# VH-VL binders against PDZ domain-containing protein 8 (Pdzd8): the designs that were tried, part 31

Target 1, 198 residues: PDZ domain-containing protein 8 (Pdzd8), of Drosophila melanogaster (Fruit fly) (q9vyr9r83to280)
Amino acid sequence: HQESLRRASALVSLNFVMQFLFHEFKNSNRVRKWFYRKLSIELDELISKTTTGKLLDKLTIKELELGDQFPDVKSLSVHNVELDKDEQRIENLDLLLDINYVGNFTTSIDADMVLGKKGSITLRVKQLSGMARLQFTRKPYTHWSISFLGDPELILDIESKYQGRQMQSNITNLISNQIRKAVRRKHTLPNYKLRYKP
Key: E = the ipSAE of ESMFold2; O = the ipSAE of OpenDDE; V2 = 0.75 times the mean of E and O plus 0.25 times the DockQ between their complexes.

## First folded at step 10 (VH-VL; framework fv_rosmantuzumab)

Design x7 (from q3 with heavy chain G27Y I57F, light chain S30R W31Y; at its last look DockQ between E and O 0.66; V2 from the best seeds 0.67)
Fold by ESMFold2, look of step 10:
Structure x7 (fold): chain C 198 residues (1-198), chain A 122 residues (1-122), chain B 111 residues (1-111)
Amino acid sequence: as target 1 above (198 residues)
Amino acid sequence: QVQLVQSGAEVKKPGASVKVSCKASGYTFSSYVIHWVRQAPGQGLEWIGYIIPMFGFPNYNQKFKNRVTMTRDTSTSTAYMELSRLRSEDTAVYYCARGSYTSSGYEYFDYWGQGTTLTVSS
Amino acid sequence: DIQMTQSPSSLSASVGDRVTITCKASQSVRYSGDSYMNWYQQKPGKAPKLLIYAASSLQSGVPSRFSGSGSGTDFTLTISPVQAEDFATYYCQQSYDDPYTFGAGTKLELK
């Protein structure tokens, strides 16, 4: 009984600290510019790396809201650790996190298409839950990454417009499918906190 | 009453190209993806790609990316697939199929065209 | 690419039998509560016909003697009881990631 209470207290403390940091810094100009830049890079890759991108003149992020909560960590454990014995420091660290995100991250993206056509997508992440692996590595350069193990729960609220009018539901559902595929391929939470340069 | 009606059989020589049509009826053509799938004689099914008719956005299986072009004409509710630089191994039946999505974003192919037979021989 | 392995490649059955066809994906095709597995029936000279989507959901108009089960990587199609019109080739297909891929097929033949 006493051990289970201590483990619960540690997780409560972790979640408190992370939520505190989230609320303290989520509206800072630096944090918002960082997220805007990262999303913009991903959009530019989409345009440059797909044949569909040649039909798009420009993608513009109109809104980016980080939401009202940081992901809740239900469990945390070390999955793998590798040490560099020569330098006595961590070379690889894998953490397993059971996370539940319901913070309503929201972004709106406008698309200027060829021939003057205009589209827009508003995406809200209502839930992202699952067992994630958070990996730290120093090679080839120091960085963090995150990926999901197995089948995460991803619930999206999507609105889409074409030429100012709401698209029919089958097309909106198609867009949801494509966004979910993109998330699966990247194995990346939309709400990154840490990056380390080489 | 959803229906996909494809163009008739084609016979081509190696190096030529073919353009297959798929005319849709009974639903809002622009709102549903059109997939193309082929089946070589005595073989299984092979996915070629799709087009989103509302935007004209195609997505191709990498195997065919340099030889396939998918287009559509929304005014006639017709999708087209053109395959160029034909080889004997392109001999197959070519199907169009409608892609539908559930509210959770799950895709399934609910209606298929009757197929178009392509024979490539010298 | 996700490989789809069907087993068996062919089988023989009598009307009234219970038949089970398996399909194994080379990686999980489950995401957010959906298993991205479809089953099709194809008769000679005809287009494929959707039977099952999302691993276990019956397409409209498909008889309840067809059922699908499984998740992740291992899936089954069950026909019970087999009827005369069920002798055909059956294909599984994943719609999880591009390129979409089909199993090689299972031919169900009359004993």
Scores: ipSAE 0.577, ipTM 0.827, lowest interface PAE 1.5, mean pLDDT 84
Fold by OpenDDE, look of step 10:
Structure x7 (fold): chain C 198 residues (1-198), chain A 122 residues (1-122), chain B 111 residues (1-111)
Amino acid sequence: as target 1 above (198 residues)
Amino acid sequence: QVQLVQSGAEVKKPGASVKVSCKASGYTFSSYVIHWVRQAPGQGLEWIGYIIPMFGFPNYNQKFKNRVTMTRDTSTSTAYMELSRLRSEDTAVYYCARGSYTSSGYEYFDYWGQGTTLTVSS
Amino acid sequence: DIQMTQSPSSLSASVGDRVTITCKASQSVRYSGDSYMNWYQQKPGKAPKLLIYAASSLQSGVPSRFSGSGSGTDFTLTISPVQAEDFATYYCQQSYDDPYTFGAGTKLELK
C-alpha cells in the first residue's frame, strides 16, 4: 500500500492534498463566510435581476453545509499562460480541469414572497461534473475564477415546501431545471462574466 | 382527462390590450407550468413565456417582456396572458400548453388549449 | 437564442413511404445523455400535438411509426410507414434554454 502511494501520479497527489486541506478548513469561519457570501450574492442577483425575483421579498440562508468531499480532479492541463516580461511574473494562467463532485453540498433557503407567502427549499448537490477552466489572472485585478466549458452534469436532491406543504415531484424537476439553466448562463463559458471581486 | 380550455376569439385595435384565459382541468393545476405560444397566420410557432402556477412566477420571452403579463388564479385553475400595446403583427392564434417534465428534467408540452384567435386591425 | 433550422420546409409522400425530417440547433441542446428536443404534429385549425420528447421518447398514445433520433445539434423525425392521417405540419422544438424556440415547420403533403 505504501509503495502504491509512492508511485502515485502528480494528479493523485494533488487530489489528496486538496482533500486534506478541505477537511482541515471547511469548518473554519473564513471558509464558511466565503461560501456564505458567494451564495448570498447569487440569491441577491436572483431577486434583483430576474422576473421571478420581483415576487420575492427576501431570501434567507438557513443552512449551509459544505459537504464531506472536495471535487475530484480527474484531469488537469495548462490551457494558456501569459507572462508579463516586465514584471517577470505570470499575468494569466488558464487551467483545464475535469472535475467530479459528489461531496453532498447542502443549503437550505427560506423565501419570503409577496402577499406574505412563504416557501423553503433544501438543495443537496448529489453530483456536479464537467470540464472547467480555472483562471488566475491579474486583469482587471488579481483574482481567480472557475467556470465550466460546457453544460455540466448537475444532479440535485431537492426538498421544497410552499406554505408549509411539500411540493410535488414535477415542481422539483422544474426547480432543478431552472438551476441548471442558471448554471449554464452564469457559470459556463462563454456566458460566464466577472460580476464581482472574488 | 387533462384539458385546457381557452377563452374566445378577440378583435382589438392597435394600441389596445387583450387578456386571454386558459382554464385547466383533469390534473393538479398548481403542479404544472403553463406555457403560452402563438402562431401568426400561415407561420410557425413562437414561444411567449410561461408561468409557474404554484408561485405565480412568470418567465417571458424578452421579445414580449415589456408587453406581456402572465397571471393565474389557483382557485379556478385558470391562467391568464395579457398582451398590451397591440400591433398588427400580434395577430395570431394564441395557445396555452402544459409543461411537463421527465424524471430527468426534460421539458415538453403534452397538452394544449384549442387556441384563441386574436385579430389586431385598425 | 437557439435557432432551430428545420428541413425540408415541405415534402410530398405516398401512403406507405418512409419520410425523414431534419432539425438542426444552432448550439447543442444535449444534457446528460439526452437532448431537450421535442417534435410536434399540427393539423390545420388544430393545436400542436406532442409526438416525441427528449429527442427519442415516444409520447404515450402516439403510433410507433413515429420515431425520433439524434443528439446535440442534429435531430431527425422519422415516419414509417406514412399513413393517411399523418399528412400535416411537423415542428421541432428545443426546451434547453430560454427562450424556447421552434423550427419553421415541415409540411408533409400527399403526393
Scores: ipSAE 0.763, ipTM 0.889, lowest interface PAE 0.8, mean pLDDT 92
ESMFold2 (binder alone), look of step 10: mean pLDDT 93; pTM 0.947

Design x8 (from q1 with heavy chain S103D, light chain S95N; at its last look DockQ between E and O 0.66; V2 from the best seeds 0.67)
Fold by ESMFold2, look of step 10:
Formats: C-alpha cells, sequence, structure tokens
Structure x8 (fold): chain C 198 residues (1-198), chain A 122 residues (1-122), chain B 111 residues (1-111)
C-alpha cells in the first residue's frame, strides 16, 4: 500500500515538471512553429483529399494558442521496450498514459470558399481524455506516434461565422461532428496512427 | 412543423437517369443536412449519401459516387438527387431525411420525406 | 463497411408483452462517450420513423415504452408493454462511419 502511495507521488512530481516545462517553452518559436506546421498539414489534407476541400480555396491559421496546461498524466507505464541486438539503444518504446487535458488549446481558422464566400472557425479543446499509447521507434527511421486506445473523450467549443455572421447552432454542431469524425479516423486505434519526428 | 415533400413516382428504362426532389418547409432549409436513403421492394434500407445545403457540399456512399449527383436550390428549399445509368436493381423507394445534430455533434435523422418510387424496367 | 446483424428477423407478440430486438455491429461503434446506433420503426407504405438515437436517447414524441441499451457492438431495443400500434418493422442503423448501414429489419407481428 505504501508502494501505491510512492507511485502516486512520483506521478505528481512528473506532472509538476511537465507543467513547468510546458510553461517555459509554450511560447518558444521552435515549439510554436512545430504546432503550426502540424496543423497546416491537417488543413492541407482537408483541402486536397476531401470533397469538402474542393469547395475551399484557402484555409488560414489566424491564431494558435497552446493553452493553459499540459495534459495531466493520471497513470504512466512502460508497455513494451525493445533493444537492438547490441543492446546499445532503445529500438522501440511503448508507453501507456491515462491522460486528462483541460488546457483549452485554441485555434482560429479563416476559410476562403468558392464564389468569394468567407467563413471562420474558432475551435477550443475543452477536454481530451483517455488511454493513449505513445510510441518511440527507430525503424524505419527515428520517430514517434500517439494514438488513443478505444474510446477517448473529446469536448469542443466551436464558434463559427459565415459571411461575417454567426452560424446557426445546427451548422456549428455539424462542424463539431466532422471534426470529431476526423479525429476518430486519424487518432484512434485500430483506424490510424499519427507519427511525429522528434 | 417541419415537412419534407418529395416528387412523384418515376418509371425509367435501363440506362436512363432520374432526378428526385425533396422540398423542405416549416424550418430553415440551409441550416440542416439532407440525406438520401433507398429501399428496394421487400428489402432493407440503404444509405446513398447527403448534401449540406448551405454550402452545396455532397458526400456519397462510394457504391454510388460514379452515378449519383446531389444538388440543392436554396431559393426553393429543395434538395435533389440524380441517379444515372439506371439498372433494374435501382428499383426502390427513395427517401430524403433531415439530419440534425446534438450539442456534442451527434447526428440523427428527425424528419423523413414520404418517399419516391422508382421503377426501372425494360 | 460496418455490417449490422439484426435478430430475430420476425417476432410474434401479444399486446402487453415485453419484446427485445437485438442488433450486433461488426465492429465497435462507440467513440467519445457516444454509441453511434439508431433505431427506426417503419409501417407498411410509410417512411421510417426515428425511435432511439445514440443507443439510448429517446426521440421527441416517442412513447417511453420504447427503450434502447447497449454499447460498442451489442445493442437492444425493448418495447414494454407492446401496444397495438407497435406492430411494424424495426431497423437498427449505425452512423459511426461511412457508409451508414442498416440492419435487415425485425418484423413485429400480432399473435
Amino acid sequence: as target 1 above (198 residues)
Amino acid sequence: QVQLVQSGAEVKKPGASVKVSCKASGGTFSSYVIHWVRQAPGQGLEWIGYIIPIWGIPNYNQKFKNRVTMTRDTSTSTAYMELSRLRSEDTAVYYCARGSYTDSGYEYFDYWGQGTTLTVSS
Amino acid sequence: DIQMTQSPSSLSASVGDRVTITCKASQSVRWSGDSYMNWYQQKPGKAPKLLIYAASSLQSGVPSRFSGSGSGTDFTLTISPVQAEDFATYYCQQNYDDPYTFGAGTKLELK
């Protein structure tokens, strides 16, 4: 029982350290550029790879705010560790994390649509929680990936405008549906893993 | 009261095209999604796709995407589904249905049209 | 495509009975707290009518004798007590992923 208290204390310490690092680096140019590029990739895929994208001329990231908190890690375990034959470096590392995020990541995106129509979306992530697998691997090249196992919780606040006026709530809820579907398809096992380079 | 009224029955030959209409009344047409679903005689229901009227954006079941076109006319609150290169297997009742969304983004079909019977025969 | 297996294909019941209809999805249709499963009633010559959405949420105007349960892959529609107007065909439908798919139907008959 003392062991469970030690694990909880270590995890609290980890969370404090991660929150400190987050606040020290969230405004760094390197970190912001990374997030900007990642979001830009997702927007480019929307334009190039969907029927919806054929009716969009341009998507512009107006604002990107990383929010107030790093995800809270409720549990952390090593699921798998593989070493190369020489045992000199880790070839694969799988971590399982039970996370809860309420940091209010916010982005604003302007849409230039066909026929001169204009829209904008402000998206805030109110909650993202669930069991996630964070993988680091050397093959075929050094990279990482993160995916949710099964059934994460995703709560979004969305404000949307079309032609300068606030959209009716059903349309905003439709946009929420489409965003949730996209996240489901790309980030939930077994449907998709998203890989990142360190 | 929301109401979806569809065009009347159609009889077509193989290889022809059909265009079915779905006129919405009693609600804001452009704020909702219009789905199309068909039902062959004695069979279950098959989803064809939807259109988002405010932007005119369709999304098709891949089974039909080479043969179906969905459009709308916001001035008349009417959605259209055109199916081309008809086959006898396309004989069915074609329904339109209105898609609504909960606050969390869950989609549900709250109203349905009365159906349009299509018969494709030689 | 996600297949919906509905059971039984037909069912006979008397007014006052408790009836259970099942639907099994070929993969989980649960995500972010929602189960993407809907139930419809269809009477001969009429369009389908939504009864239950999100597995267990009762549509406006639907009597409380209808209820839905389940999550993931296994879902049930329960009618208790069955009324004379409930004799119809019932369909389950997933809206988790495109294409949306329906079960083959369960015909509820008087007798």
Scores: ipSAE 0.621, ipTM 0.861, lowest interface PAE 1.1, mean pLDDT 84
Fold by OpenDDE, look of step 10:
Structure x8 (fold): chain C 198 residues (1-198), chain A 122 residues (1-122), chain B 111 residues (1-111)
Amino acid sequence: as target 1 above (198 residues)
Amino acid sequence: QVQLVQSGAEVKKPGASVKVSCKASGGTFSSYVIHWVRQAPGQGLEWIGYIIPIWGIPNYNQKFKNRVTMTRDTSTSTAYMELSRLRSEDTAVYYCARGSYTDSGYEYFDYWGQGTTLTVSS
Amino acid sequence: DIQMTQSPSSLSASVGDRVTITCKASQSVRWSGDSYMNWYQQKPGKAPKLLIYAASSLQSGVPSRFSGSGSGTDFTLTISPVQAEDFATYYCQQNYDDPYTFGAGTKLELK
């Protein structure tokens, strides 16, 4: 076993490192706050920019579980690199990743709707996989982003309640479809756009 | 059996508004989506939007976003589509349709209303 | 918006013939192996009727002489053998992205 590990490729090594770090820091206040902030921004955008949002007064994250696994990187390559020769540093780096996530990320959200109506949804990511671009750039400001190159495989376990009643499977399927559409529109190239400072 | 029954034909002047109803029976109104599609005389089908009855959440074709309002009454299992600032080109048969989903989340329109004819003329 | 191009706009056939209608999407409507394409039949003065969903799945109650095929951007509806009650207008529809869009239709007429 140890001998086999010594022969591990750089990619395998990367995966092990990332898994180790994930397990080490996933429960840290810093990491959890980061995820919370990202999700909150996404929810706020949903409320402010969509027709659906007009019927929502407030979305509240009630549960956030980052899961038990980091995404597996099945392949990694450099797609583009741009150098700033004046400053002798990388201006832009695009990496292509084939990722597979089965870590059971889970979030629960309460929705305050118009007319005092209440809703809740629990989302568990059973699978998220596909080709993605990981970008490190200094333009227009220093940041990183990840976007899918095409529609990712996304399988969700969804529970939804409205006014305290469990929704039927047809509604959960609707929700799943809507989420997929959102991912395509917001997090899949070429539709992806920088919307906020990460 | 599931059935969608729409309101009767309408004749309106340009600039007016029309409100078409679609009453569902034989199924669970709140478990499905109600879509609206229109068809101008001798023309194809045009999607207007949909409403999720259980929450009253609509999604409109941007082409109609500023003129269309979709609502529902869950107590009567009735969906409504209101189109304002009517134009002659709004003359069409308006259909409501039930949107159903497979377990994988794939949607299809399995039941349709009989259609409501709207004539917009000066 | 995703444009749906049907061909032909009209065709004539006899009972017993094999008929093929094509639909081309301006972009792929495939997601994770599933193509978000439906086919509808419409007779004069009637609402459309669902024939095929998910590109190739036959709606319950629809005769097996109807079949759908294709993936990504190119789709076909086949009727074989054509029956007298099949003379109607057929529409393809994508529900991959908003707004949902239909093809212009194909009118199948009796020769």
Scores: ipSAE 0.730, ipTM 0.873, lowest interface PAE 0.9, mean pLDDT 92
ESMFold2 (binder alone), look of step 10: mean pLDDT 92; pTM 0.940

## First folded at step 11 (VH-VL; framework fv_rosmantuzumab)

Design y1 (from x2 with heavy chain K65Q G99S; at its last look DockQ between E and O 0.69; V2 from the best seeds 0.72)
Fold by ESMFold2, look of step 11:
Structure y1 (fold): chain C 198 residues (1-198), chain A 122 residues (1-122), chain B 111 residues (1-111)
Amino acid sequence: as target 1 above (198 residues)
Amino acid sequence: QVQLVQSGAEVKKPGASVKVSCKASGYTFTSYVIHWVRQAPGQGLEWIGYIIPIWGIPNYNQKFQNRVTMTRDTSTSTAYMELSRLRSEDTAVYYCARSSYTSSGYEYFDYWGQGTTLTVSS
Amino acid sequence: DIQMTQSPSSLSASVGDRVTITCKASQSVRFSGDSYMNWYQQKPGKAPKLLIYAASSLQSGVPSRFSGSGSGTDFTLTISPVQAEDFATYYCQQSYDDPYTFGAGTKLELK
């Protein structure tokens, strides 16, 4: 009883503090530069690592708006923990998070394509909700990974243009399909192994 | 009046290649994905891959990755699927199919070509 | 790959019967409220025809005697009442992840 109520109270306080800090700092130069850097890394990887990326010369972030809310963490719990008693340290840790995001994160990305063709996409995340598993492991190297569990809710608004003209809605819905497919395939750090205590 | 009309039957020897065409009419060709699906005699359906015609971007079933090439010609509203290094087990009817998407991004195949019979025999 | 197990492989029915065909996916094919399961009808020598998409949505022009149900992993196509033109082979298909996969088919024959 007391432990459950204490955890709930602490989580409410954490969410309030994170929401407050988000609104205080979301337009600061440091915070925005951090988000630009993270997104830029993902775009560079897309160009260099995918067959679709070979048709792209450059992706440029035109707009990055963090939205009007920080993600709400509805619950946070230890799903699994394995300790190395000899080293007195966590070897594997699985955290289970119930998140609800309705903050309308928005980004606009311009694509310079081969043969001088140009495209753009504006993506707004209306909702991302569900159970996520955040995993820590020390093998083969110390890292974190995140994956979705069950059936998350993902609602996107997408606009897309090609050669300056808005694409037909079926193409924008195709883009939505591809983004949703990427989400359900999970974003995982490469080259890790789970270690189970024998 | 959406229609997908495929090229005629082909007879090939093992080791050869085949190129099947799928000509679209009655809609804006570049706005819809074209999938390729095959069916061996007396057997079920097997997905080969798709092409996004506006950009010419294909995506292949890994099983066929090293032998299949999907292209399109937007000026003639035609999709193509080429399968190389043919084997007798490639004997099948090859279909093209158009997909549509709901506003939430759900994909469904709404129109199919009539099929192209490929026979691979020694 | 997501395996689609379809049963039965064949069945016989008379006009007027109620027929049930099942399909089980090897993992959930549900995402954000959609179940990525489609049902097709195929007659000999012809291309497949979409009957049901998103597990339960009836495609335009398909008679209401066809219905789909299920969510996640277990899906059912029901034909009631069976008509003479319904004798065909039926396939389920997932469009959740690549490669898209089909069930092995269920042949519905006149008893």
Scores: ipSAE 0.651, ipTM 0.882, lowest interface PAE 0.9, mean pLDDT 84
Fold by OpenDDE, look of step 11:
Structure y1 (fold): chain C 198 residues (1-198), chain A 122 residues (1-122), chain B 111 residues (1-111)
Amino acid sequence: as target 1 above (198 residues)
Amino acid sequence: QVQLVQSGAEVKKPGASVKVSCKASGYTFTSYVIHWVRQAPGQGLEWIGYIIPIWGIPNYNQKFQNRVTMTRDTSTSTAYMELSRLRSEDTAVYYCARSSYTSSGYEYFDYWGQGTTLTVSS
Amino acid sequence: DIQMTQSPSSLSASVGDRVTITCKASQSVRFSGDSYMNWYQQKPGKAPKLLIYAASSLQSGVPSRFSGSGSGTDFTLTISPVQAEDFATYYCQQSYDDPYTFGAGTKLELK
């Protein structure tokens, strides 16, 4: 067993490290706050930029569970690297990752809607897998991004309530479909979101 | 039995507005999206938009943006489509349709209204 | 917008024949194994009727002589054997993204 582990690929080693760190820090205040902020930003964008958002006054994250596993990296390769010869540093790095997530990320969101209406959704990511591009770049400014090359496999477990009533499965599926559309529009190449340094 | 019953034929002048109704029955109105599709004489089908009845959230084809308004009355299980600034090109049969989703999230229009004929002429 | 191209625009067939109608999407409408493709039948003066959803699933109450196949961008509706009541116009439709778009239609006529 020990010998087998010694022969583990760098990729396997990376996954082990990431899993270890994830379990170590997933419940830390710093990590949770970071995720909370990122999710909040996404929700705010939803309210401000979509037709649906016009009917939403406020979205509040009530629960946030980061799940029990870090995404597995099935493959990792360099797609593109650009060097700044003058500065002797990497100017752009594109990595391709084949990722598989089954960690059951879960979030609950309350929605204050117009006319005093109330809604809530609980979203659990059962599966998220696909090929993604992780980009680190200094052009035109330093930032990073991650986006799927194509439509990822996405399986969601959604519970939704409106005015305290559990909504029927068809509405749940509608919500799921809307999320998939959002993923395609925002997080699938050629679309991507820029991520800045904290 | 699921049914979508639309309002009667309309004749309008250019520049006028029309409001078509679609009354749903036989199912939970707020659990299904209502789409609107039109068909000009001898032509194909054109998607206008949809409304999510439970929230009253519409989504319009940009082609009709600023001319179409979709609403619903949950108490009467009725969806409405209003089209303003009518043109001769708006002459068509207008359909409402209920959309459903598979468990995997694939959407399809499984029930249709009988259609409402709109004639726009000077 | 996703464009849907149907072929042929019209087709003549006899009762008992095998008929194939094709639909091509300008981009993939596939997600997670299935495709957001539907087929409808429309008879004169009537609303469209759903035949196939999710590319290959037969709507309840639709005869088994109707079948859908294909994935990604290329799809096919097959009617076999054609019956007298099948002479109508058929439309493909993508529900992958808004705006929802339909093919131009294929009119199946009696030979």
Scores: ipSAE 0.804, ipTM 0.917, lowest interface PAE 0.6, mean pLDDT 92
ESMFold2 (binder alone), look of step 11: mean pLDDT 92; pTM 0.946

Design y2 (from x2 with heavy chain I54M K65E; at its last look DockQ between E and O 0.81; V2 from the best seeds 0.74)
Fold by ESMFold2, look of step 11:
Parts: C-alpha cells; structure tokens; sequence
Structure y2 (fold): chain C 198 residues (1-198), chain A 122 residues (1-122), chain B 111 residues (1-111)
C-alpha cells in the first residue's frame, strides 16, 4: 500500500513539474518554433494520407496556440531499459504512459489549392487520451518515437472554409473523418511510429 | 426528401464496359459522398469505392482500382461509376449510397439508390 | 481488410419472438468513443435500409424494437418483438477503414 502511495506521489510531482514547465515556456519563441516545425511535419503526413490531399499545393500554419495545459500522465511504467556498458549510457528506453490531454491545442492552417483556390482549416484538440509507448534508442541513430497502443480517444473541433466561405458541415465532418482515419492508420498499426530526433 | 435514382438494367458482353448513373435529389449534392456497392446474385454486399462530388475525387477499393472510374456532373447532381473489362463475375446489382458524417466524423450510408442490375454474358 | 463474421447465417422465428444476430470484426473498429459498425435490413428485390449506426444509434424512422449493442469487435442486433415485416436479410458493416466490408448476412425467416 505504501508503494502505491509512493508511485501516486511521484506521478503528481511529474505532472506538476511538466505543467510548470509548460506554462513557463509555452510562449517562448524557441518552443513555439519547435512546435511549428513538428506540426508542419505531421500535417504534411496527414494530408498525404487523405483523399483531399490531392488538391493541395502548399500548407501554411497561420496561427498556433499551445492551449492551457500539458497532457496529464495518469500512469507511467518503464517497460525496458538497456545500457551500453562500454559508454555508460542509455541505449534503449521504453516507457508506457497513460495520458489524458484536454488543453485545447489550436492551430489555423491555410491551404493553397490547385487552380489558385484557397482553403483554410482551424483545428482544436479537445481531447487526446490513450496508452502511449514512448521509446528512445540510439541505433540506427539517436531518436525518440511515440505510438499509441490500441485506440486512442481523439476529439477534434474543426472549422473549414473554401474560397473564404464556411464549408457545409457535412464536408467539414468528411475532412474530420479523413484526418481521423489517417491517424488510425498511422498510430494504431504496430509498425507505425512518430519519430523525433532529440 | 432525399432520393437516389439509378439508371436501368444493363446487359454486356465480357470485355465491355458499363457506366451506371445515380441522380441525387432532395439535398445539396456536393455536400455528401456517394459510395458504390455491389451485390452478386445470392451473395452479400461488396464496397467498390466512393467519390467526393464537391471536388470530383474518387477513392477505390484496391480490388477494382484498375477497372473502375467514378465521376460526377454537379450541374445535373449525378454520380457515375464505370466498370471496364467486364467479366462474368461482375454480374451483380450495383447500388449507389449517400455517405453522411456525424460531427465526430463517423460515417454511415443513410440513403440508397434502387440498384442497377448488370448481367455479363456471352 | 477487416473481416466481418456474421452469425447465424439464417434463423427462423415467429412473430413476437426475440431475435439476436451477432457480428464479429477481425480487429477492433472502435475509435474515440465510436464503434464503427452499422446494421442494414434488405428485403428481396430492394436496396438495403440502414437500421443502426455507430453500433447502437437507431436511424430515424426505424422502429424501437430494433436495437444494437456491442463495442470493439463483438456486436449484436436485437429485434424484439419480431413483426411480420421484419422477415428479411440483415447485414453488419464496418466503416472504420478502407475497404469497407459487410458481413455475409443473416436471413430471418418465418418459422
């Protein structure tokens, strides 16, 4: 029972520190540039996996709001740790995290479409929850990767415009369906991972 | 009242092609997806693909990708499915169905055409 | 492809009976609180008619004697009480991932 309380205290401390760092640094130009770059990579991949991506020439992130909280870690376990004994450093680290995010990350994306047409999408992440696997490895090169186990909960609020006018709601919901399907294919299948270099 | 009205029965020889029409009424044609589904005699249902009429973008079941073409005419609110290099196993009833989405992005087929019977025989 | 296994292939019932039809997906079709499972009714010579979407949501105009349940991989359609107009073939369908797939069907016949 004391071990359960010890783990709960550690998780509360972790969540507190991460929330503190988030609020301390979320408006930093370096942090926002990092998120801008990572979001651009993810959007390019998501667009390539949707049927409507065939219409697109260029995506531009016009606004990015990181929201009002960092993801809450509801459980954390170390699944695997491997050391390189010769170099006295971590070679592999495998973490399982049960996360819950309701921070309302929001971004506005402008699209230059074929034939000079213009579109825009405003995305708000109302919820992202699930069991995530976070992996660090140095081979073949040093990087982190993240993937979800099973079916994460992803609640998006989407507003879309075409040629400056709001799209009919069923078309916006179609776009949401395609984004969610692309996410399912990337993050639900065991062999897909998001990879980040530290 | 939402309605999908399909073209009449077709009889074709192997190697030919068929183009089935699906005329929509009672809703904004460009705001909904049109799916195509077929049913061989005495068999279940098989999804062929869909088209997004607003932009004319199709998405095909890989099984049919090399033989199917989906188009639409927004001025007549009509979707078309053309299947080429017909074989006797393509004998089936071909349905169009409207794809609707909930606000969470859940898709379901809420209205169906009456079906178009295709017979492929020598 | 997501394989849909529907059971039984056929069954007989009398008017007034309670009937249960099952459908199993080869993988979970649940995402973000929705189970991507639809149920259709098809009478001979007619197009399919949507009964249930999202596993348990009743389509407008469908009698409340139809109900759906299940999540993830295992789903049921229940008809209670069976009426004379309910003798038809029933199909489950997943809309989770391409290609969309249907169960082989369950024919409900008058006993």
Amino acid sequence: as target 1 above (198 residues)
Amino acid sequence: QVQLVQSGAEVKKPGASVKVSCKASGYTFTSYVIHWVRQAPGQGLEWIGYIIPMWGIPNYNQKFENRVTMTRDTSTSTAYMELSRLRSEDTAVYYCARGSYTSSGYEYFDYWGQGTTLTVSS
Amino acid sequence: DIQMTQSPSSLSASVGDRVTITCKASQSVRFSGDSYMNWYQQKPGKAPKLLIYAASSLQSGVPSRFSGSGSGTDFTLTISPVQAEDFATYYCQQSYDDPYTFGAGTKLELK
Scores: ipSAE 0.623, ipTM 0.865, lowest interface PAE 1.1, mean pLDDT 84
Fold by OpenDDE, look of step 11:
Structure y2 (fold): chain C 198 residues (1-198), chain A 122 residues (1-122), chain B 111 residues (1-111)
Amino acid sequence: as target 1 above (198 residues)
Amino acid sequence: QVQLVQSGAEVKKPGASVKVSCKASGYTFTSYVIHWVRQAPGQGLEWIGYIIPMWGIPNYNQKFENRVTMTRDTSTSTAYMELSRLRSEDTAVYYCARGSYTSSGYEYFDYWGQGTTLTVSS
Amino acid sequence: DIQMTQSPSSLSASVGDRVTITCKASQSVRFSGDSYMNWYQQKPGKAPKLLIYAASSLQSGVPSRFSGSGSGTDFTLTISPVQAEDFATYYCQQSYDDPYTFGAGTKLELK
């Protein structure tokens, strides 16, 4: 067993480290708060870009479960590196990651809707997998981004309620479709979201 | 039985407006999207837009965005499409259709209205 | 916008024949294993009728002689064996992204 582990690839080692750290810190207040903020931003952006979002006045995250597992990195490669020779630092780094997530990330969101209506949605990510580009760059300003090269495999488990009543499956599936559309438009190249402070 | 019943034929002058109705029955009106599609004489199908009856939220083809208004009355399970500033090119049969989704979110139009003929002529 | 190209624009067949209609999307309409492609049949003076959804799923009540195949950008509708009532115009349609778009149609005529 020890011998086999010694022969493990750097990639395997990375995955082990990430899994260990994930389990160690996923329940920490600091990590949860960070994720909460990030999710809130994403949700707000989704509202503005989706048809259903026009009905939403306020979204409140009621539950946040980061899931059971960190995404698995199946492959990692350098796609592009640009160096600033003068500063002797990396100006741009593009990494390609083949990722597979089956950790059951779950979030419950309450929605204050127009006309005083109330809605809620519980979203569980059953699977998210695909090839992604992770970019760290200083051009035109320091930021990072992650986006899928193509449409990822995405399996969602969604429950939705309107005015306290379970919505019919067709409406839930409509919401699912809207989410997928958002993923395609925002998180699939050539589209990507810029994130600051890498 | 699911049915979509549309209003009768319309004859309008250029520049006028038309409002077509689509009454749904046989299913929960608010649980399905209503799409509007038109077909000019001897031509193919053109998607105009859809409305989500539950919330009254429309999504229009940009081609029609400034001229089309989609509404619904949940009490009567009726969807409406109003097209303004009519042109001769708007002469077509207009269809409403129910948008249904698979469990994976793939949308299809499984039920259609009988169509409403609009003739725009001077 | 996603353009849908059907071929042929028209074809003639006899009852009992095998007919294949092709639809090509200008970009992939596949997501997470399935494709957002539907097929409709339209007879003169009638509304379109759904035949196939999600590229290969047969709509309830549609005869099994209709089948859909393909993925990504290339799709086919097959009718085998063609019956007398199948002579009509067929349309492919993508629901991958708005605006939803249709193919120009394929008219199946009796030889």
Scores: ipSAE 0.818, ipTM 0.926, lowest interface PAE 0.6, mean pLDDT 92
ESMFold2 (binder alone), look of step 11: mean pLDDT 92; pTM 0.942

